# VH-VL binders against Large ribosomal subunit protein bL20c (rpl20), part 24

Target 1, 123 residues: Large ribosomal subunit protein bL20c (rpl20), of Euglena gracilis (p07133)
Amino acid sequence: TRIKNNGISKKKRKRKISKMKGWVGGHSKLFRTGNQQLMKARHYAFYDRKKKKNLNKTLWITRINGGLKYYLTINEKYNIFVSFLRKTKTYVNKKLLSEINVRDSKSFSHLSKPIMKSTGINL
Key: E = the ipSAE of ESMFold2; O = the ipSAE of OpenDDE; V2 = 0.75 times the mean of E and O plus 0.25 times the DockQ between their complexes.

## First folded at step 10 (VH-VL; framework fv_temelimab)

Design d4 (at its last look DockQ between E and O 0.29; V2 from the best seeds 0.00; counts 0 for: pae E 12.2 > 2)
Fold by OpenDDE, look of step 10:
Parts: C-alpha cells; sequence; structure tokens
Structure d4 (fold): chain C 123 residues (1-123), chain A 120 residues (1-120), chain B 106 residues (1-106)
C-alpha cells in the first residue's frame, strides 16, 4: 500500500524555508542552497552554545580570581579557594561567587579572609 | 528525581540497524542536551553524539561516518540513537546521559545502559 | 581528536592508602571531567572542571591539573572507592575519554 506523503513533505519544506528568511540571494530562495546553509547554521549553533557555556565558566573563574588576587599571591587561587569552601561546608557555585565578588566585594572579602589564616600565604 | 530509562537489550545481525530509546523524567526535557556514549565489553567509554531536544540540533563523532542518527521526541521526552550497518565491533552497552547546567557540565545522570549484541 | 592517556591502567591498593590517577592529554585542554564506574553500572559524574566535586562525592577525593596534565587523588582509600575511574575532556569535539584506571583491592 502506497502512503501519500505529499502534504507532509510540503510542510517540512515550508518550515525549513521559513528559517531561511533574511538570508542573502539564493540562500533564502533556493531550497537546496538554503538547506545547506541551514544545516551548517544548526551545527554552528550547537557548538556555539557549548562555547558560550565555557566562556561563561571561564569568565566566572576569572572574576573569582580577580577578587582573590588581593589575598592570595599564588597561581592556584581558585582551587585553593574552592577547597577551602568545601572544608568549611560552604557550597556556592561559580556563578554566584563571581557575582558576589563583582556586586559585593565586601562580602567576598569576608569569604576570602579566612583563607589567609588557613593557608598562611597571604600578606 | 531525575531519571533516564533506556530500552531493553538488543541482538542484531551484521548489516542491520538498531534504535535505542532513552526516556527522560524529573526535569524539563528541552532544557538539557542528551548525549550518547557506548562501552564495549571490558573497554572504555566512547562518545557517539548529542542532541539539543529544543532545537533538534545534533553533533556526531565522525568515527561513525554517518551511521549514527540521534533524534528526540519532545512530546514523550524521549531521545533515540539509531546505529546502522552494524558490525561485530558495535557490540557494546549504549548509554544516554544528560548534559549538566551552566555551572555543571558533567554528564548526569546516566541511563542504565542498553546492551547491543551484534553477531552472525 | 584529543587523546587522553590515563596512568596507571590499573592499580592495587589497600584501605587507607593514598591513590593518585593521572590523565594526560595529547594537546592542551581547559576542561576535564572525572567519572566513577562500578562493575555492571553506568558511570557517575565525580569531578567537574578538573577540581570540583560532584554533589555527594566525599571530600577525600580531589582533582587538579591544567594544560595537558590532570590528576585525581584519593587521600584515604575507602572500601566503596574501589572502581574504575575515567577522565573526559569536553574542550573540543569529539568528546573523548581516557582509557580508565581500575582501582582494585590489594
Amino acid sequence: as target 1 above (123 residues)
Amino acid sequence: QVQLVQSGAEVKKPGSSVKVSCKASGYTFTSYEMHWVRQAPGQGLEWIGAIDPSTGDTAYNQKFKGRATITADKSTSTAYMELSSLRSEDTAVYYCAREGSWYDYAFDPWGQGTLVTVSS
Amino acid sequence: QIQLTQSPSSLSASVGDRVTITCSASSSIYYMYWYQQKPGKAPKAWIYDASELQSGVPSRFSGSGSGTDYTLTISSLQPEDFATYYCQQYDSYPYTFGGGTKVEIK
């Protein structure tokens, strides 16, 4: 028994074409050309989301380290800090720590000062 | 309680295809990527690919040379991994695993695994 | 493709021992995960971002490293720690895993 798929095929095509709106020249008008670009765009979008996550993570760590530079002179500032927080059973994620440092440096210093006593590395 | 439940074990002939399912529950299915990893008996872990259920975007390990197809059904919160042109070397336990959040990217949790045996 | 080499592939240790597992990458990476796997079970997320413990992971575990060299350390091995540990990089596609390190009872 033959299954009619004409309607489904047209709908799928239309959905893809709608995503090509705004593209230049044949990329918006020609299905095959546009579809190739759409496939690439989806791949890049997927990868870029990963990159964005990584960038944010890096940014948070950088901000945390930026706050710690006033208390620690060694390279592994973040690791020492996180280890200390775990020992004190203070569970805070990177994003929140970063934001505390940026928005409330005094509170961050309160978290950081005990590290000075614990590690003996700070001036 | 976040949970991933996979389909049962499969026995396949060389050259055939297998499709493994992974049903997600306990979280918003479209908010996390779903990854597929396999492990041959007594061997290590191998990444197959991933999908963003919200967009349908996928990424694959080129090692599989297009044999792997990953899909997701939002209505049932189920991810699928299909592997075609099966070979004996494809015998392995296949896992689905959820991507972490913005501050935790580790695969968590994992499905219970699906054993796929390819034998003539 | 980034290759990860774990060392050792297996080790025997006693309860209370200090255990160190290394993971070496073929090129410099920024992000490393560790997983614990017990026989017949799926892997469990153990350490993320090289040094941060997953929820529920005991404090006797620690991770460190940068560039091409990363380490997982158990300060005092406990009976429940006997398992296989895998490192994973997510710096670039395809994601790759180390060969694993089986920690066995001496």
Scores: ipSAE 0.022, ipTM 0.667, lowest interface PAE 3.8, mean pLDDT 87
Fold by ESMFold2, look of step 10:
Structure d4 (fold): chain C 123 residues (1-123), chain A 120 residues (1-120), chain B 106 residues (1-106)
Amino acid sequence: as target 1 above (123 residues)
Amino acid sequence: QVQLVQSGAEVKKPGSSVKVSCKASGYTFTSYEMHWVRQAPGQGLEWIGAIDPSTGDTAYNQKFKGRATITADKSTSTAYMELSSLRSEDTAVYYCAREGSWYDYAFDPWGQGTLVTVSS
Amino acid sequence: QIQLTQSPSSLSASVGDRVTITCSASSSIYYMYWYQQKPGKAPKAWIYDASELQSGVPSRFSGSGSGTDYTLTISSLQPEDFATYYCQQYDSYPYTFGGGTKVEIK
């Protein structure tokens, strides 16, 4: 008794699914699952950035210590160097310092020597 | 001069909420995380949570999750911490503190503190 | 979470005394910080990275340690040093503080 339009309905549902980006299931199920995953991803991304920030800081410390040892006549440690930067109130990006050391060892030495001298370390 | 100025002391009833403000000046507000720490009378320091003002992302000590809400208003360089369902144990001085990003990541500076008293 | 245990919780000392404060972590950490707090005031950053003095901190203060065991030492106590000292780990959330060590005048 009931007339069915199976071909057109199936095509419209297939097109609707293909236009939905990255989701599976019905709209209410998809939204709840997607919103839950979005909230979880936002939370973990923040914590993951903090862990990566600390790891990157450790890498920067290692590069700066290597630069200090390589270019200075004393085996100064990162903590001592950073203390001297604070005493001079020098506004030098720590990431930039570590990248300069990796790419241009002479430039790192030339940047660090005035800072070390102004803090009382004689080079 | 980097400075954090907090809102004044508050007296609240149990079950209510409080919202403490922290206005930052002397630096680029969105470049540093803002953290909240409390200290009950005669007791130690307890970390509540943090916000990255540039993204609005937050993190909370699990002890306060569900009760604490940390927000930031970039246009006024002001961070907020709201604590709901207050209990007598929430009586404390509440501090905002900037994460000292550059050399050591210590909390520097701290706000002057806001005393929140929860009394029945 | 990383628990920090300070010892002692309080001590009484005279001007000129050498005092030692210990902070023990429940797991190994890399980033240990110390704060000084006067009554009614916010904490102040005092020692960073376990051993480096913050700007303006007198040389009578020193810090040492690694892994789980850290120490703050005042070689000759001065009147302005009577305060509460807190250790803090910066390794992971939740950031945690030691219980504090109150240094009082005898």
Scores: ipSAE 0.000, ipTM 0.541, lowest interface PAE 12.2, mean pLDDT 73
ESMFold2 (binder alone), look of step 10: mean pLDDT 92; pTM 0.933

Design d5 (at its last look DockQ between E and O 0.07; V2 from the best seeds 0.00; counts 0 for: pae E 12.8 > 2, grease 18.94 > 18.9, placed apart)
Fold by ESMFold2, look of step 10:
Structure d5 (fold): chain C 123 residues (1-123), chain A 120 residues (1-120), chain B 106 residues (1-106)
Amino acid sequence: as target 1 above (123 residues)
Amino acid sequence: QVQLVQSGAEVKKPGSSVKVSCKASGYTFTSYEMHWVRQAPGQGLEWIGAIDPSTGDTAYNQKFKGRATITADKSTSTAYMELSSLRSEDTAVYYCAREGLYYDYAFDIWGQGTLVTVSS
Amino acid sequence: QIQLTQSPSSLSASVGDRVTITCSASSSIYYMYWYQQKPGKAPKAWIYDASELQSGVPSRFSGSGSGTDYTLTISSLQPEDFATYYCQQYDSYPYTFGGGTKVEIK
């Protein structure tokens, strides 16, 4: 299965933003970033069946860090941050979390960084 | 009502294959990964592999190298696990299990199990 | 592969006893889970993220640990708690389970 190199037309992009209504709220820059990360995830899924699970986990981490302006740490620290979200009983699908717009990244960073420091987690 | 219903028990000869089905109901089939786990009589649990039903992407325990094939049919909300070149040590109960949400990766819903007996 | 070693493999206890089950990983892990299984039944999710009880699990159950060493504790054993308990890791492929701990009635 081959994914096009070209971007989606403006008309198709507008429809995708409309279908995401109610998730986050931001529409312009966030949609472009989220759509590109979705296409990369589908691309990686075809490289190796026996390695695709590991690649999907890596892509989710990359999407979250790539979309957050205040840079949450990469790799194993994503798992620690997800543990904090579970402990607060915040229900969020992993695919949905990677599509959170950048304005929410300020809220995540402002709220999460002091807690992560107080628990001894390295940044 | 969320449930996973598996196909019935099978008796097989060594060298043959078996295909176990797992019908999902009461939830959106494509939103959750489906896993396969087996348990030999009187033994512990062993992970076989998984499928993402939305993409068809799979992962396998290398112990089953080339013998296990996991598939999913979106239109019937059914996952399948086929094990080829059966040996007597493949005698086990085979479970399908749904991976839950909240990023905890717990298997929250299990099928009833399918006994596969391999004897000559 | 990450091997999980449970201790003990079986134990015999009376109603009201405090029971402790351990699970040791061959390397440090982050995602540890526990399941309860009764004979002839599929396993049930019991404890997630090392210490969090699944919905419907009695508060007499608790979990703790990090890194390589994890425990499941039953503070006052009840008749319905006699089962086999399994630990599981999700940190790396293949996902693996402990050998199980059978809790039997004296």
Scores: ipSAE 0.000, ipTM 0.530, lowest interface PAE 12.8, mean pLDDT 71
Fold by OpenDDE, look of step 10:
Structure d5 (fold): chain C 123 residues (1-123), chain A 120 residues (1-120), chain B 106 residues (1-106)
Amino acid sequence: as target 1 above (123 residues)
Amino acid sequence: QVQLVQSGAEVKKPGSSVKVSCKASGYTFTSYEMHWVRQAPGQGLEWIGAIDPSTGDTAYNQKFKGRATITADKSTSTAYMELSSLRSEDTAVYYCAREGLYYDYAFDIWGQGTLVTVSS
Amino acid sequence: QIQLTQSPSSLSASVGDRVTITCSASSSIYYMYWYQQKPGKAPKAWIYDASELQSGVPSRFSGSGSGTDYTLTISSLQPEDFATYYCQQYDSYPYTFGGGTKVEIK
């Protein structure tokens, strides 16, 4: 038995066309051309979001390290810090730690100073 | 409870297609990417692709040369992976796994896996 | 694509042993995951960002590394640690996994 799906197909097509609005020339008017661009756009959007995620992570770690430089002179400051936090059952994510350092350096110092006592390494 | 529940095992002939489903529950479906990973018997893990359910954006491993299609239905919180032109080498356990969109999440939640057997 | 080579492919160890698994990337990467997988089960997230333990992971586990070389270390192997461990890079698409390291009981 053949099932007609013209209605569903039309709806899908319209949804895609609506996303092509504002594009130049055939990209907004021709479904095939526009659809190709849409596929590329979605692909790049996915990749770019991933890149942004990683960029933010890098930024957070950089900010944390920036705060730790006043307490630790060795490499891998972040790893040492995180290990210490785990040991002390202090569970804070990178974003929050970076925000604390940026917005409240005093509170960050409170988190960081004990590392000096634990590791015996300080400036 | 956060969980991913996949469809049951499939037995397929070479050249056919298989569509595996992954139903998410216990969390906001659109806040996580859904990834698909397969594992051939006794072998390692292979990334197939992923989808952002919120946007419908997808990424694929080019190894599959367009044979893989990943979709998501927000209304049912279900992700799908369709693999066409099946070959014997496609015999594997297929997993869905979520990953955070904006924060540092690994594949922290996995489906139970779906065995797809391709045999003549 | 970035290839990850794990070493060793398998190892036999006793309870209480120190175990070290290495993952080498074909090019420099910034982001690495580790997974633990037991037979018949899905992989479990174990270490993220090379050195951060996933929730519930015992402190005897640790991760380190940068650039092309990463390591997972178990300070004192426990019975529940016998499994296969995989490294994964998420630095670039496609995501790729190491070949795995099976930790077996001696």
Scores: ipSAE 0.086, ipTM 0.723, lowest interface PAE 2.4, mean pLDDT 88
ESMFold2 (binder alone), look of step 10: mean pLDDT 92; pTM 0.935

Design d6 (from c1 with heavy chain W105A, light chain D49Y; at its last look DockQ between E and O 0.01; V2 from the best seeds 0.00; counts 0 for: pae E 14.4 > 2, placed apart)
Fold by OpenDDE, look of step 10:
Structure d6 (fold): chain C 123 residues (1-123), chain A 119 residues (1-119), chain B 106 residues (1-106)
Amino acid sequence: as target 1 above (123 residues)
Amino acid sequence: QVQLVQSGAEVKKPGSSVKVSCKASGYTFTSYEMHWVRQAPGQGLEWIGAIDPSTGDTAYNQKFKGRATITADKSTSTAYMELSSLRSEDTAVYYCAREGLYDYAFDPWGQGTLVTVSS
Amino acid sequence: QIQLTQSPSSLSASVGDRVTITCSASSSIYYMYWYQQKPGKAPKAWIYYASELQSGVPSRFSGSGSGTDYTLTISSLQPEDFATYYCQQYDSYPYTFGGGTKVEIK
């Protein structure tokens, strides 16, 4: 006896259609059209998640540099800062450093002050 | 607006002590160091000491040989500078000044308190 | 203790003149500041980190220097610039000021 795949197919179609809700015109009503858009959206979502990570990294570095602008006058402030932290065995990630600067500028100042005492680094 | 308001002028006898107050407003008092600087009439500026209001840690100019005591009251956002064993040479305008969080410059300054030591 | 020597101690100049004040440190420093003080008033922060003008400071002011030698320059002196200027170091305790330079009207 052959078992029809009708029930499973219907369920799969219904799940996809439910994700098309809110789209304009045929993209929300027609399965073929909507499915094409859904496939594209999934690709975009995948790549955008990676892009978001990079954007966040850039943001954190920008925030760190914003705090360092008062201590360092040369380029590559972040690299100098990170090198100093490694030298002092202070291991802090970019996100945390940026958060410290934003939420507790005094603490960030304490982290940054020793850099200014290093010969030639802030010049 | 950030401002520092100091107590009024004082006239003291030699050997006595004076305590000058500096009330801070317009910013988080505990986030910034408070410094004390004096200026004798017609003379330059002399750093006395400083305090971190958050920790109570202090630093002093050794010239004063322990005569200066700097304190801070978090509840009232007020810093104090007490100078004991006053001498005629201590006659000066005494300033409190906030240290910039990032730039370290003294800004703003109080209006100053004239302390006159005279017999 | 780091000593700061300002030169000159006083100078007379006219409106429009170029004025240069020097500050020499007894040892190399990194944190140099300039303050402006007018009679009967508290000093006001003027230049940060040797060359960065504080907000509100006219562009005719400039600062430069490194190590032991620093300068404050007024390209064209204005009436409101007549005051006493002090340099200050923030490198080590005790923090010290220069003797001051009084800029007077000629």
Scores: ipSAE 0.013, ipTM 0.639, lowest interface PAE 8.1, mean pLDDT 89
Fold by ESMFold2, look of step 10:
Structure d6 (fold): chain C 123 residues (1-123), chain A 119 residues (1-119), chain B 106 residues (1-106)
Amino acid sequence: as target 1 above (123 residues)
Amino acid sequence: QVQLVQSGAEVKKPGSSVKVSCKASGYTFTSYEMHWVRQAPGQGLEWIGAIDPSTGDTAYNQKFKGRATITADKSTSTAYMELSSLRSEDTAVYYCAREGLYDYAFDPWGQGTLVTVSS
Amino acid sequence: QIQLTQSPSSLSASVGDRVTITCSASSSIYYMYWYQQKPGKAPKAWIYYASELQSGVPSRFSGSGSGTDYTLTISSLQPEDFATYYCQQYDSYPYTFGGGTKVEIK
């Protein structure tokens, strides 16, 4: 029995609310902290956007490089492949490339092969 | 052909504000982030902030926090940067620049808008 | 905030000289870009991803580096290469630029 009952969920929620209510000075700032909470939310959104953008860029590069090594048996760096796409005016979204590689490796291979052959890569 | 056309030069008094416009054409305005960069006379480049026109989400350089406001109007494909509480050191050429989808490089740049804060 | 230090701040060289410009980051980065700016003009994207030349950039330009240390090299300086070159990081906000390197032709 994985799910016990809703009583445990309520207990956890009440415990978390109690911790927030036990926070020093919190309840005395109810209406005045509204702007502060909005500012904190905007602050976290900013940092989350920054972290997501940088993490996504790193993740996309790793996924594309993995796809290139695995399916085309080439040891080329992501930067060389992306630069070739730019030079040939083949505008493909980096996120789309990584999603195609993860979900449909045959389509990734078909998209990549003409570009690789144009570089004179033996593969 | 992608173009960014900025509003004309402005002369402002210290303590006032300025709002520079950047009208985009030749591409889907909401698909690309718009960035603002300034260059004081004889100085290097300084990033001010950016906006995603599709969501209205913004990011700012901490140096300009509280003074800079970046907005976008989807209906006119125009981005705006407003800088308040102007000082003489805010005298600069202000550029808008589009961030590329695939390489994140700024291309193209607007022609620049000279803002002069006269003491 | 990632600080970028360019060196030298300016240089003067003869046509045909090999010119090297360096850019050092205060922490490791991946997305390093170079821009060329001529007087009175907006900057132009010049080198992407540390080493990738923009379309139309002469092959005498090259870029290299990783981590914190990056270079832009002009193998044989030409008169039209008179400009100021800026490095830029795109890894994290705020995006920052190097102080620039002014290249003057003797």
Scores: ipSAE 0.000, ipTM 0.529, lowest interface PAE 14.4, mean pLDDT 73
ESMFold2 (binder alone), look of step 10: mean pLDDT 93; pTM 0.941

Design d7 (from c1 with heavy chain W105A, light chain E52Y Q54E; at its last look DockQ between E and O 0.03; V2 from the best seeds 0.00; counts 0 for: pae E 15.3 > 2, grease 18.94 > 18.9, placed apart)
Fold by OpenDDE, look of step 10:
Structure d7 (fold): chain C 123 residues (1-123), chain A 119 residues (1-119), chain B 106 residues (1-106)
Amino acid sequence: as target 1 above (123 residues)
Amino acid sequence: QVQLVQSGAEVKKPGSSVKVSCKASGYTFTSYEMHWVRQAPGQGLEWIGAIDPSTGDTAYNQKFKGRATITADKSTSTAYMELSSLRSEDTAVYYCAREGLYDYAFDPWGQGTLVTVSS
Amino acid sequence: QIQLTQSPSSLSASVGDRVTITCSASSSIYYMYWYQQKPGKAPKAWIYDASYLESGVPSRFSGSGSGTDYTLTISSLQPEDFATYYCQQYDSYPYTFGGGTKVEIK
């Protein structure tokens, strides 16, 4: 005799309903209606997080460039910087580089000054 | 080492469903989005959808018109992609791929799962 | 959705040649990736943010571009570079790939 999974189904349903709390009308009371809204909300949440990630990436690059403006006077500061880091086998992600610049400009200068010497752009 | 291991090749009839698994190891499963991409034989790459394992939130390519369902099991660090109402055109190698947190590139990729749809 | 058109779809070149692949977007994008794929293998991340090489990628590779037009360049083709290259955008959903450019040995 096959055992039905009614208990598991009920638990899953309850979990979804709990996420519908605070919604208006049928969206909080009716499972089907609420579930549709929940699916939409999850999609939007996913999209919004992606947008935020991209925004942060842009912000980090901007911050890095902002720090480099004191050492490089040409365009593509970030590109030159990354190329230099690669040559020196220094692998640091954009977030960390931006945070170093913001939180510890002195340390960032130690990363940036050698670029001046290597490129001769702003000696 | 970070790696993604996918389930084995599948042969399916038109109208049936297939569920491909992708087991992640070597990193925190819930910290990275898992994406699914397929490649028909001799063709290019096509994005199917993605999931945030931490929240269960998903995004899909509307081309599949709701036929694709992506899920994740945190307890086993495994992502799943189910494709229903299979057609011959769905014959392809299906890849799972992790999206980086900061560089956002797909890395690494699973080894791929060949799904063949034939009558 | 954003369509990416790669040119050429295939090319034959010799070791030491300069190779240029282009990717044109149907609308302006900011975020472009390049992948390298060899037969029977999964794609491998190659260039991120249009112009930055992934770890392990030789310096003979370079990327450039903005707006709708992007390029991948190999300054001096090596034997291990024969593969198919794909561009990919992640500005908006759905993520889309170019049709690919197969670099073959002449």
Scores: ipSAE 0.236, ipTM 0.768, lowest interface PAE 1.7, mean pLDDT 89
Fold by ESMFold2, look of step 10:
Structure d7 (fold): chain C 123 residues (1-123), chain A 119 residues (1-119), chain B 106 residues (1-106)
Amino acid sequence: as target 1 above (123 residues)
Amino acid sequence: QVQLVQSGAEVKKPGSSVKVSCKASGYTFTSYEMHWVRQAPGQGLEWIGAIDPSTGDTAYNQKFKGRATITADKSTSTAYMELSSLRSEDTAVYYCAREGLYDYAFDPWGQGTLVTVSS
Amino acid sequence: QIQLTQSPSSLSASVGDRVTITCSASSSIYYMYWYQQKPGKAPKAWIYDASYLESGVPSRFSGSGSGTDYTLTISSLQPEDFATYYCQQYDSYPYTFGGGTKVEIK
């Protein structure tokens, strides 16, 4: 519901993210940086959802659990990750997304583990 | 051109009610929460409550429980805050403020509505 | 509720001085914001997420902190910086503001 730009801007963001796909290889420094930023982004989304919107607890848990499980078990593509964030009403700013290193599965796995721990979702 | 325009200043007697309006323009009214904050003369800022215009859901500072009523009219893109049983300590400037996009600070704020409660 | 204590409540400084304003929370918070308010005007968003400047905010402003202790710093005070600065937490209801710090230039 909360959007920064209109539909055309959304298309531009998706195309920009797609062009960044695979732009950084596995690097230990990038993992630590990405982990820190992802943890903050997930914490923001989770905390904001609790504070700003009165969502049914059951619906929220189902969306988070389903999205995380689906994404982590089936596909590592960046566009699927972004779709998961939208389905859970998790909003990550464009600056954070543009700096996330998701080129390889190893870096993504290290990045996603803290998010799952932070959310408390039993996947 | 995001703009919040509030109703004019009011002078009220103790025990009466006041209803302040806040008309939004330049953005999709139902996409953002509207918050109400007041500032007594020479004092700091105090959060009153908020509304999600899309659902009508509200939240209030317990200090104003039973006295404050926040509503929204989607058809006119206008939020309202009504404060009943006015006291002299309710004399303040009342602001509406839109929640910030992607957890930015409240932006914009309305120009403020001075409510004076005096005998 | 989470209480925010700003220090100092007021200060007077010369143009060019470094000014530091502190905001302390009664419990750990994640969402700290700063507003600037000039006399007779509504507050303006100034710093979000503790350290990020809003658009149009001069680079002489900076913010830092985490947990319970936060600061706003003006590296070289200018005449247009005369205002009251408020911190705000956005973690839980009721949302609360600090008491404000009035910055006077003299």
Scores: ipSAE 0.000, ipTM 0.523, lowest interface PAE 15.3, mean pLDDT 70
ESMFold2 (binder alone), look of step 10: mean pLDDT 93; pTM 0.941

